# Ledger of designs, part 3: VH-VL binders against MKRN2 opposite strand protein (MKRN2OS)

Target 1, 223 residues: MKRN2 opposite strand protein (MKRN2OS), of Homo sapiens (Human) (h3bpm6)
Amino acid sequence: MHCAEAGKALIKFNHCEKYIYSFSVPQCCPLCQQDLGSRKLEDAPVSIANPFTNGHQEKCSFLLRPTQGTFLREYDGRSDLHVGITNTNGVVYNYSAHGVQRDGEGWEESISIPLLQPNMYGMMEQWDKYLEDFSTSGAWLPHRYEDNHHNCYSYALTFINCVLMAEGRQQLDKGEFTEKYVVPRTRLASKFITLYRAIREHGFYVTDCPQQQAQPPEGGGLC
Short names: E, the ipSAE of ESMFold2; O, the ipSAE of OpenDDE; V2, 0.75 times the mean of E and O plus 0.25 times the DockQ between their complexes.

## First folded at step 1 (VH-VL)

Design b11 (framework fv_sotevtamab)
Fold by ESMFold2-Fast, scan of step 1:
Structure b11 (fold): chain C 223 residues (1-223), chain A 123 residues (1-123), chain B 112 residues (1-112)
Amino acid sequence: as target 1 above (223 residues)
Amino acid sequence: QVQLVQSGAEVKKPGATVKISCKVSGYTFTDYYMHWVQQAPGKGLEWMGRINPNSGGTKYDPKFQGRVTITADTSTDTAYMELSSLRSEDTAVYYCARSYEYSGYDSGYFDYWGQGTLVTVSS
Amino acid sequence: DIVMTQSPDSLAVSLGERATINCKSSQSVLYDSNNENYLAWYQQKPGQPPKLLIYWASTRESGVPDRFSGSGSGTDFTLTISSLQAEDVAVYYCQQYYDYPTFGQGTKLEQL
């Protein structure tokens, strides 16, 4: 059984004038059955990095995961994404209709965006307390949750902007943050999911060597 | 597809100013920082500075500070690097390169580069 | 300034053999907040711009063959080409981005 998991790469190789994607180079070409040993490939295989990480191992980061299921298994490209902020001890703070949750598990397959720069040591020292203090304010009580304007994303972005202001930096609105930091990562993730699922289902995925930037499915809405 | 296309080669006299352009396509210009890197003939790579096209904010290496000016025109998706008071030691290929500035770091790694512009400074 | 030093300055390797290039930083480029090493590797062929191979010390750029791998942490880093191909003849540069970017002096890889 091939092992594809968060942090594991896929491979791509050329044979039979096709691009073939798999978890590892097979003994024989799945299209022509030719032995692929002894470097009989036109070009060396290419590794495609896994865009997902274990969010509980990411410190002071903005995390994205599907509201239901995992990216690789269940995410349909259209369903809402849930977001959270990590502290320094593996806890993911996130906001829902049940208020602020402090998760010790469930974010093992996440897209991660680091929030601190190397020169933000003052904020780093106070991060966990600042996040906890922010999260216990009356603004984030369960009854204040609202799908469009007071949700997991506005919670996370408001905290990020508090950090930016404390560091004397420019605040970002939702569109600015999403387009700069979220969209590039979700686009890469969508391509990876498509390849992963095809390989898991069929053992390999084959294409005629088109641009991999072929239109990915539209991303899901934010929570 | 991402492309960074630079202006053509320049020949200048000592003391002159040169201005090189880098026109981008295939991505949103304001989402990535644009850097300029100098490579003297047969030598390594040396960072000159960068611009955030979204804010116009610039940072320069002290070696070039005072002589280099980096600008960006968001209406034409073009970055510029202007180097003044040219010396023979400034003879080099100049590259523009975009960085993955996902978290707003002042630095980055460069995933796409322009083709390079040769500037020759001679009397 | 963070000074990047590569070794060797030049290296000749036979086709199919392993090539190893080392890079040392004058101070750690590991950032504890995200546990990432702010280090990249580039390949440059004559008359061409540099091409990104590796970032975050060990993450391979999309489209880069799996024979290229990066390893190391803190101050000591290695780029490995597990089985040299003719097309791999080039100059290789390491670069830190922990502070403003600085590059190693380059390692020239030639076919023996």
Scores: ipSAE 0.000, ipTM 0.431, lowest interface PAE 16.6, mean pLDDT 83

Design b12 (from b8 with heavy chain R98T P100G Y101S I104W L105Y T106E Y108S S109N P110W Y113P; framework fv_sotevtamab; at its last look DockQ between E and O 0.30; V2 from the best seeds 0.00; counts 0 for: pae O 7.4 > 2)
Fold by ESMFold2, look of step 2:
Structure b12 (fold): chain C 223 residues (1-223), chain A 124 residues (1-124), chain B 112 residues (1-112)
Amino acid sequence: as target 1 above (223 residues)
Amino acid sequence: QVQLVQSGAEVKKPGATVKISCKVSGYTFTDYYMHWVQQAPGKGLEWMGRINPNSGGTKYDPKFQGRVTITADTSTDTAYMELSSLRSEDTAVYYCATGGSYDWYEGSNWFDPWGQGTLVTVSS
Amino acid sequence: DIVMTQSPDSLAVSLGERATINCKSSQSVLYDSNNENYLAWYQQKPGQPPKLLIYWASTRESGVPDRFSGSGSGTDFTLTISSLQAEDVAVYYCQQYYDYPTFGQGTKLEQL
């Protein structure tokens, strides 16, 4: 697996009345072969940020990854996702049928949702203790794991709600957390995966671009 | 019109307790944090703590050593700050101030608006 | 705690001239996730509560005159009054809201 490929950004530029996606501005337009290095593009290229990060470099965050493989190579949009919570050192606490694991690797291509917000006064100092104490309770023993109601997601959300309660903040139910914080990021990730794979296979990806049309102004209106 | 109206000035002896009220009007009391800030005479501003009026959850600056209790009464849209075991250095103006929304990613904590302030004088 | 240090402690400026107040935090108040600086500026006149001028380091509150502006990022911030007016004589405070709220010691702005 080429680890560096997870760090690539995408660009979009407009040429030949199409949107063209690639890893960098090519020397020649892939559609008309015109030299782009000596010509001004109609619009400046737009960077599309990589939605994936190395989860082990994320502190106090909710992480999402495929249970098998990686997002960019294997994820089909339907397979199960696994979740975990990082401590202040990038160790990923996650709950499975094997109990709570404390992973130092395996989360290098993750969607990350920062959990420690500004104004959670002193929580960074206590995060590792809270997470460890939470994780050693009898609630998260291996035999208590259940796919629908007592799983990796409920483990992570229960911890999040313990933190929010300690901070005097509103608790989140699963639907609220998922719709507000997870879905927007997975939608961006899905779009990025589609573009990334197409560019890897073909060198570029193309979509239609509507022409901009200007009409004469009607400032006086109808007479 | 948004308004925070505090109770009047008080004179107390050392060791006593003071309870200051802050009545809210013009916005939904339970939508925003309520903060309390101390300003000693001729000195700067010191944050004391906050309450989520909806849940009752509180957070305090530890330098007040458990002497501060912040409460909220949603039936009257009034927040309270109680400072116990008063010392002469607690002589100050005390402000209530509205903070940001307490939705997780909307927890900004600049202070707007502020109450008019309540002078508490601690002397024997 | 994040310590906020203002400079100068006081300054005197002639009417119509520019006033500049600096605020330095002991650690960054820039949150990388949203790329915002968690810093506010307040004006306080004698006998009055503080009044919010600027939040997110550079966003002016509604009703604040356009002569007030904020700039800076990370640990260094500046409040600028482009053309001093008599009603601007006050004490000015910076405040971070990245962690436990803390305020600068204040800068007294006087008419020269």
Scores: ipSAE 0.023, ipTM 0.588, lowest interface PAE 7.0, mean pLDDT 85
Fold by OpenDDE, look of step 2:
Structure b12 (fold): chain C 223 residues (1-223), chain A 124 residues (1-124), chain B 112 residues (1-112)
Amino acid sequence: as target 1 above (223 residues)
Amino acid sequence: QVQLVQSGAEVKKPGATVKISCKVSGYTFTDYYMHWVQQAPGKGLEWMGRINPNSGGTKYDPKFQGRVTITADTSTDTAYMELSSLRSEDTAVYYCATGGSYDWYEGSNWFDPWGQGTLVTVSS
Amino acid sequence: DIVMTQSPDSLAVSLGERATINCKSSQSVLYDSNNENYLAWYQQKPGQPPKLLIYWASTRESGVPDRFSGSGSGTDFTLTISSLQAEDVAVYYCQQYYDYPTFGQGTKLEQL
């Protein structure tokens, strides 16, 4: 069952001096029940893109997914994440206590980080071979798996660093890679999940407009 | 301040070889690709090739392949472009330019900054 | 190679008027993975190197006046100067970097 829900964008619109989030623009404001059809162009709804993608459609990418469940349904923000690397055909290479797996499914709701630019044709042509050769190394045998040091993340990062080395680039440590590439996307995902779940439960989500917070309270002049 | 300073104008005969230098200052030379672009008088811009100063890896446009050699000296922060078997059609201004860096998220491939250009005149 | 085609080849515009330059790519330069268009615009004045104006199709480079804007996606792109100034007389180039770099043939912008 292609979870058709993973691709739905959210809508943000302004009304009643609030930002209102929903799956679609309602006919009436959920706060004041006024008709939203007469909106000024200035109040045009903004689409919030879904940060999740089908990992099997993302070529040569670093992928994140919950170890159990999905980001939108079961992920509680504390659950372990599983990571993988896609080949050019959407097969996801990932390392666990069972060794390197090659998944053709199961990554339909993932956070993706592209590892190649479109103009890197030489690397793209060799990507699948390089990934396979890397994955068949004795370094990634099941008995060498360690939760803290030799895990799914180290597998992916080691491969990435091999690619960087091949390109004459500086390698990245775990902290650098996480801060630069993973954290921004996971933050966006977290925000999206919060909005999505709230909307699913209540039909809409409301936040204050940033402009209203900037008015310092008019200090009541003590007469 | 980031600067790319190229060598001076050259006058060459047909069949000769020209070598142009581009010295970098104000940034880490090895962090970005160095590109070379040709511009014939009154004509548009044509990409010739690039070098990764870290690895020495090069890529050339097929039009110039076999005649162009791009090199980098990391000890002097200088890139070089050598063009052999010069023809009258090679009369042009040649530019070096930084063309971004490979980075999975923040990478860019536009050109900035540019050298001032080097005029090469090929005449009998 | 991705072929870039600009239109028009030359344009004459009065001061204070809008200038519009189009650029078309033979292939899409939109990268699906990040939803970014790998397109830049340059300004070149006589005897000078090209100057970067716009990258990612619509992001203005620092120090570039607000009157310059880039728009478009996929294969069709536009550089707009909302109000032409005398200093804007130059040749403008689009460039794709989705593949190995290729430039448009250039558009000469003149003052009427």
Scores: ipSAE 0.017, ipTM 0.522, lowest interface PAE 7.4, mean pLDDT 88
Fold by ESMFold2-Fast, scan of step 1:
Structure b12 (fold): chain C 223 residues (1-223), chain A 124 residues (1-124), chain B 112 residues (1-112)
Amino acid sequence: as target 1 above (223 residues)
Amino acid sequence: QVQLVQSGAEVKKPGATVKISCKVSGYTFTDYYMHWVQQAPGKGLEWMGRINPNSGGTKYDPKFQGRVTITADTSTDTAYMELSSLRSEDTAVYYCATGGSYDWYEGSNWFDPWGQGTLVTVSS
Amino acid sequence: DIVMTQSPDSLAVSLGERATINCKSSQSVLYDSNNENYLAWYQQKPGQPPKLLIYWASTRESGVPDRFSGSGSGTDFTLTISSLQAEDVAVYYCQQYYDYPTFGQGTKLEQL
């Protein structure tokens, strides 16, 4: 009776020449029904980390969430994502047609991108004031909001670039930031959502093991 | 090829100011942070601060804040470290060292290469 | 802010023998977001500036001999020289770059 979830983690293990994903290693293989005592598996089971975090516990981070619902339950993979920036006290700053909002809740299931690197000395102590001062600027009033060019994403990216400039770092345009930092995380999130929902519905999910003969390892040692 | 060349040894009286130079060759001066590190005789290494030569932006260790000024001259590819209100405890070898790019997500504040060092002696 | 403490203060090792130097940080220098330890090791010989040996706790700088290795995570780090050579006699420093850079007090390695 596996009607309950195993929490945040997913498990991947090998049996029957397949990769099997589940919330926990079952006592018997779902494909062949053999007992999966610890020495029956070729490799140790691998834990797959949840790519989502409670954004209100992430300091100084860029957050993504669906505009409606949560990633695991409602997100369809196509709908718009809403973005925000966290301060050090659990508040998520985000920009909408209502101006800058300061949310104490609603971002409990978010993709997080840390914005402060350890080598940005003294920035954490200045962060909350800098974010608040930026956010009270006339540039981010409700009447300035515009879906294509003056929105939640441009608000967040402009702040990120202000921080980068204050640190003497190179600014990023939307394409650069999205491709380098956002897309890899949304790709991992999409894979996790697919696995999670399949396991939730069927109790497990199965994929074929890679075929090394037909698909040699990436570049090996040659390149 | 890559080289950091520092100015020569200095002897100063207490209360004076010293200004040390670090001339860069063999790489693009404005691509990396320049750091300054103090080493008192028989003592360890103390980070003083860094400058982004492209922007002029500086960060100083709180211990040296208010006494140290780091500057850069991009026309001569030279960084400077100025230390004021000298006291006998400031007698040390001072090093410049390159480290870290301005790229976001770059965490590299290890130091390579280093200048040869400049001995500053503060005595009455 | 982060205090780095090395042990021992000095060490004498015979040629060909293993040398082990330890470094402890007053708080973790492991950055959870990239799972990297912001820790470097330097070698300094008399009259010379420090020379980078190891960064990211265990990554050997290009040109540094294989006998040098770094290990550890979080607050406890080790520099190992698997087979001491005469040229390895020097003072060794650990450095964190998680916050304002700080160095250990140094470990003097001498030939026994």
Scores: ipSAE 0.424, ipTM 0.703, lowest interface PAE 2.3, mean pLDDT 86
ESMFold2 (binder alone), look of step 2: mean pLDDT 91; pTM 0.937

Design b13 (framework fv_sotevtamab; at its last look DockQ between E and O 0.02; V2 from the best seeds 0.00; counts 0 for: pae E 9.3 > 2, off the site)
Fold by ESMFold2-Fast, scan of step 1:
Structure b13 (fold): chain C 223 residues (1-223), chain A 122 residues (1-122), chain B 112 residues (1-112)
Amino acid sequence: as target 1 above (223 residues)
Amino acid sequence: QVQLVQSGAEVKKPGATVKISCKVSGYTFTDYYMHWVQQAPGKGLEWMGRINPNSGGTKYDPKFQGRVTITADTSTDTAYMELSSLRSEDTAVYYCARYDFSEQYGYAFDYWGQGTLVTVSS
Amino acid sequence: DIVMTQSPDSLAVSLGERATINCKSSQSVLYDSNNENYLAWYQQKPGQPPKLLIYWASTRESGVPDRFSGSGSGTDFTLTISSLQAEDVAVYYCQQYYDYPTFGQGTKLEQL
């Protein structure tokens, strides 16, 4: 949870029978203007983890970033995501119309999916060689790039399946990998982006406590 | 019930090769890794290598790399460990042990063979 | 390789008393994605193969008496036998399975 402490973490607290989201607990409640510093909150504030990480600090991971801009500032939820695979030295391998790129920067705000699992004995030590050998094959030349089925995603997934096959595990097709690993993370990221932008624009974001969770203030530890 | 049954004791001369079998029953052979562990008399446990019976993929401890070969025969649900260029220091009990490697998890060597004593002497 | 070190090498405990065995790994065996420690404990009696007692550092294998418990995280682990029984006299091994499997040197537990 080191990234959540980098000043972009969100905080959720309960006041006025509402969940209030902000960058920090304010001095006064934005809904009732009551001084929060002199009164006890119903529940301790909850930190909401930042779903984004510096991809260049992630080893042996599948990364997602917006093709243009950053998740928090520019991403619209519909534009294409670019994907890549990290090596053990901060380099992000990714496939584009310019061929395989080896980026030392540009992935500082990424969604990361770790690819190494316990039981993949010795894989960390062989990873960089496997990735480089895979990436220098004739299959990933610039002129072979096609938006629909020979792109950054198919490059990354093919490498992941080579690793899975080498470890005797079942290969995954695009739909299987996306639904199992990508969708849960992008869904969390989407919620975080919505909260983050609302807080940046208005200073806070408010949601109702669930209708069935309407409890008295002193007994309302869940609302 | 789950059983791992190993072949009987072997006596070999230095320089020889030994091949030990581990026949399984009571579970689907291809759903678990099969590992091999060496235990010299009065000593601790040393991992040698393992095979995925489904793929035939193997990994070996660097100390045994080049001398050990692990294979699996899915038609007979049997794993094999072959150790070549035997030395007196290879005198040990050899165990097969299964490992659940399912999807991002795996918990330990839950079932072991009874062990096979290999004696290497001139 | 991840090096596993146990302490003590041997101990003697009276029946009904607590036995404690420690295990240290040279690097963390905690997998952050599932928050599990890839650490197991085995019991071995003379002439028998090792028997699994504990996996994921603290989960007791089916059929293992509840007097056996495991604790710890990352690099420091403990196996505790809350009340020694005569049948518990054995050699105990810790093992990591995060990378190439490695075992501790073993702790011989004897009845005092």
Scores: ipSAE 0.393, ipTM 0.699, lowest interface PAE 2.2, mean pLDDT 86
Fold by OpenDDE, look of step 2:
Structure b13 (fold): chain C 223 residues (1-223), chain A 122 residues (1-122), chain B 112 residues (1-112)
Amino acid sequence: as target 1 above (223 residues)
Amino acid sequence: QVQLVQSGAEVKKPGATVKISCKVSGYTFTDYYMHWVQQAPGKGLEWMGRINPNSGGTKYDPKFQGRVTITADTSTDTAYMELSSLRSEDTAVYYCARYDFSEQYGYAFDYWGQGTLVTVSS
Amino acid sequence: DIVMTQSPDSLAVSLGERATINCKSSQSVLYDSNNENYLAWYQQKPGQPPKLLIYWASTRESGVPDRFSGSGSGTDFTLTISSLQAEDVAVYYCQQYYDYPTFGQGTKLEQL
């Protein structure tokens, strides 16, 4: 039953000089009750894509999920995130105090970061073997687990850096990877969660339209 | 050449604290776990705990938990083991030993310190 | 914790004869992912730290004589000295490093 909610996009539309968010375009504006049918093209609803995906459908990707619960239901923005790496078949490799796990389920609502470019065919063909060989290393035994250093994130980042090295690319430290790839997606996810929950509770969410800063009138230079 | 050199023998009273050092050379200090092992006179080896010098992350045996503190100074390539609330049963030789945690996945304890005798007597 | 049990506690062997020490773990120390046994053997002489002899249950450490060999898998392991030399008189320990390290109680090897 968990699969159906993860895919709902949100709709943003303009009315009453506000941005209104909902799961679908209503027939009437929730604020003024006017019919929304006769919209100018300029007021066309915009779809807000769901930032969450089924991790098992994301090949060769870095995945994030809450350690407990789901992003849309239980995640409070402070809860610990668990991370993993997918193989070409959607199996999620992840490291915890229990060692490396290979999950065939449980990542149905995840943030995904593709790790391969579409033109990296050679790496894709070797990905599963490389990931398995990496994961079978004694470096990832359960007793080596450390919450602050040798954890799920370091497992994933170490693997990513091995791939980058194999491709002759510069390795990324934790800060760089986080800033470039994780933070933008988690920010988007946070905004989406806020909208989603508000809409679920109230049927819609309303925000102010950014005031077009009235360009100061070009002062007519009196010649 | 890899060397682990420990501090000299200590004599302590019950309830006191002892701090033993293990200075390393001949390898990169941050590439290996540093473990501490206790050996009472005429007895076997007992693992006490370990530190990752790179992260400062520690793990302790529950038997010593709350009394043992393992630290590392990367500027001096020195690991420390502090044992508090000393008892007569803590009279033992204490060893530092390295364990590889790098990508090459080190095996067992390949190098040991010479040991430090701690005597706890009233 | 994985409990390591050695047998015998003491062994007396004549020079040139075979010495055999057994070690049993309370749970398997075979890592299924890489098919390696996380077991080591150490030799300790009086007044000295332990010296690594065998790791991965059967791999000799560099500089260890060929007369030393390790065997076994899972929970049952054996250290064998094919021909005892006088310098082999020591206490021997097995150790697992599959989990947090634990040692056997030791086996004292003496010369007859």
Scores: ipSAE 0.190, ipTM 0.687, lowest interface PAE 3.1, mean pLDDT 91
Fold by ESMFold2, look of step 2:
Structure b13 (fold): chain C 223 residues (1-223), chain A 122 residues (1-122), chain B 112 residues (1-112)
Amino acid sequence: as target 1 above (223 residues)
Amino acid sequence: QVQLVQSGAEVKKPGATVKISCKVSGYTFTDYYMHWVQQAPGKGLEWMGRINPNSGGTKYDPKFQGRVTITADTSTDTAYMELSSLRSEDTAVYYCARYDFSEQYGYAFDYWGQGTLVTVSS
Amino acid sequence: DIVMTQSPDSLAVSLGERATINCKSSQSVLYDSNNENYLAWYQQKPGQPPKLLIYWASTRESGVPDRFSGSGSGTDFTLTISSLQAEDVAVYYCQQYYDYPTFGQGTKLEQL
């Protein structure tokens, strides 16, 4: 399946005393219909980074995706997320009620958290073996799966903590990992999804400038 | 007053084993990695491996191909490096060096032992 | 392995003059997540162990004189001694600690 919209960047520009968000700078301002080509914008347009990536191109990373559908089209912010860990070839190891899967596809629109840090000497060379050995233990058999305490997230975090322990680093509990690494990225993703969908539905999205309260001029026309 | 004090010089035959000690003082031994670095006469510095004294976890440079064993004794605050199957090209000064791993990013080698000369000759 | 290459192999500098040593890595040692370059400079005098001068490419270690400075990012780095003193005669090494530590081949700094 194809989704040409995945990974698409957004821009923000300033006109009519408003911040205007769109996929590209339009020929005419969507608020006042003034031709933007004849007058340059006061501030250069700013690119808004896409928080999503193809997880199969990520090495040694913790990935998040919606259990159903994609972030940009279907995710409602409350539905279950699924997580996994990539090996050095972009294969995503993930645990579910079917046991450990080794996915070569299905993670093309993911939030990625790189797990390799500097001074983890040779961890890249050992990663695939560690991940495979970890994944074949009896702890991750299908019948041991439990939605609340023995799930995809605990599988991934337990592996991360095995790596941290081998490097002599402090282990992270679920709350620490989630608050430090996951929440900031999911908040950014949620904001991006909101903007993306508003632009798709309405053609653009508008917010007030932080230090201005003036209304844009009313105008009509075609552009 | 951080100090790393290494054992004295040694003369060995090819095929023998040498074990060098590095005793630390002035800091908590288990809070820092201990690294070992080789310097052949008139040559540069070459990393050999390291240990986390708290966990006993080790990493080695593959070019030593399993000839190096690094250990730590937390009861005496002493790290050890053992090099087996000695060759004439192993004639070198061997250093222990301290490395702080306590942050999200590492620090460089801030304190070094005085060095131990190992001479391998037939 | 990340290969570290220094230039020149040796140089001679008069007292009070500026000395410059370059170091190039075969791949970037800049870690994007914290925006730090994992590169250090060491000084080694005859019969002594190496001494840390600079880490994170440009941060001087405590007790190192301010005539020593480091610069550069990614793959290209420079150690500068702004006004050479007699005690600065030594061999200087760059070192990356991003992955398996590797050192440059060394630069011998002599007094003209």
Scores: ipSAE 0.011, ipTM 0.552, lowest interface PAE 9.3, mean pLDDT 85
ESMFold2 (binder alone), look of step 2: mean pLDDT 91; pTM 0.926

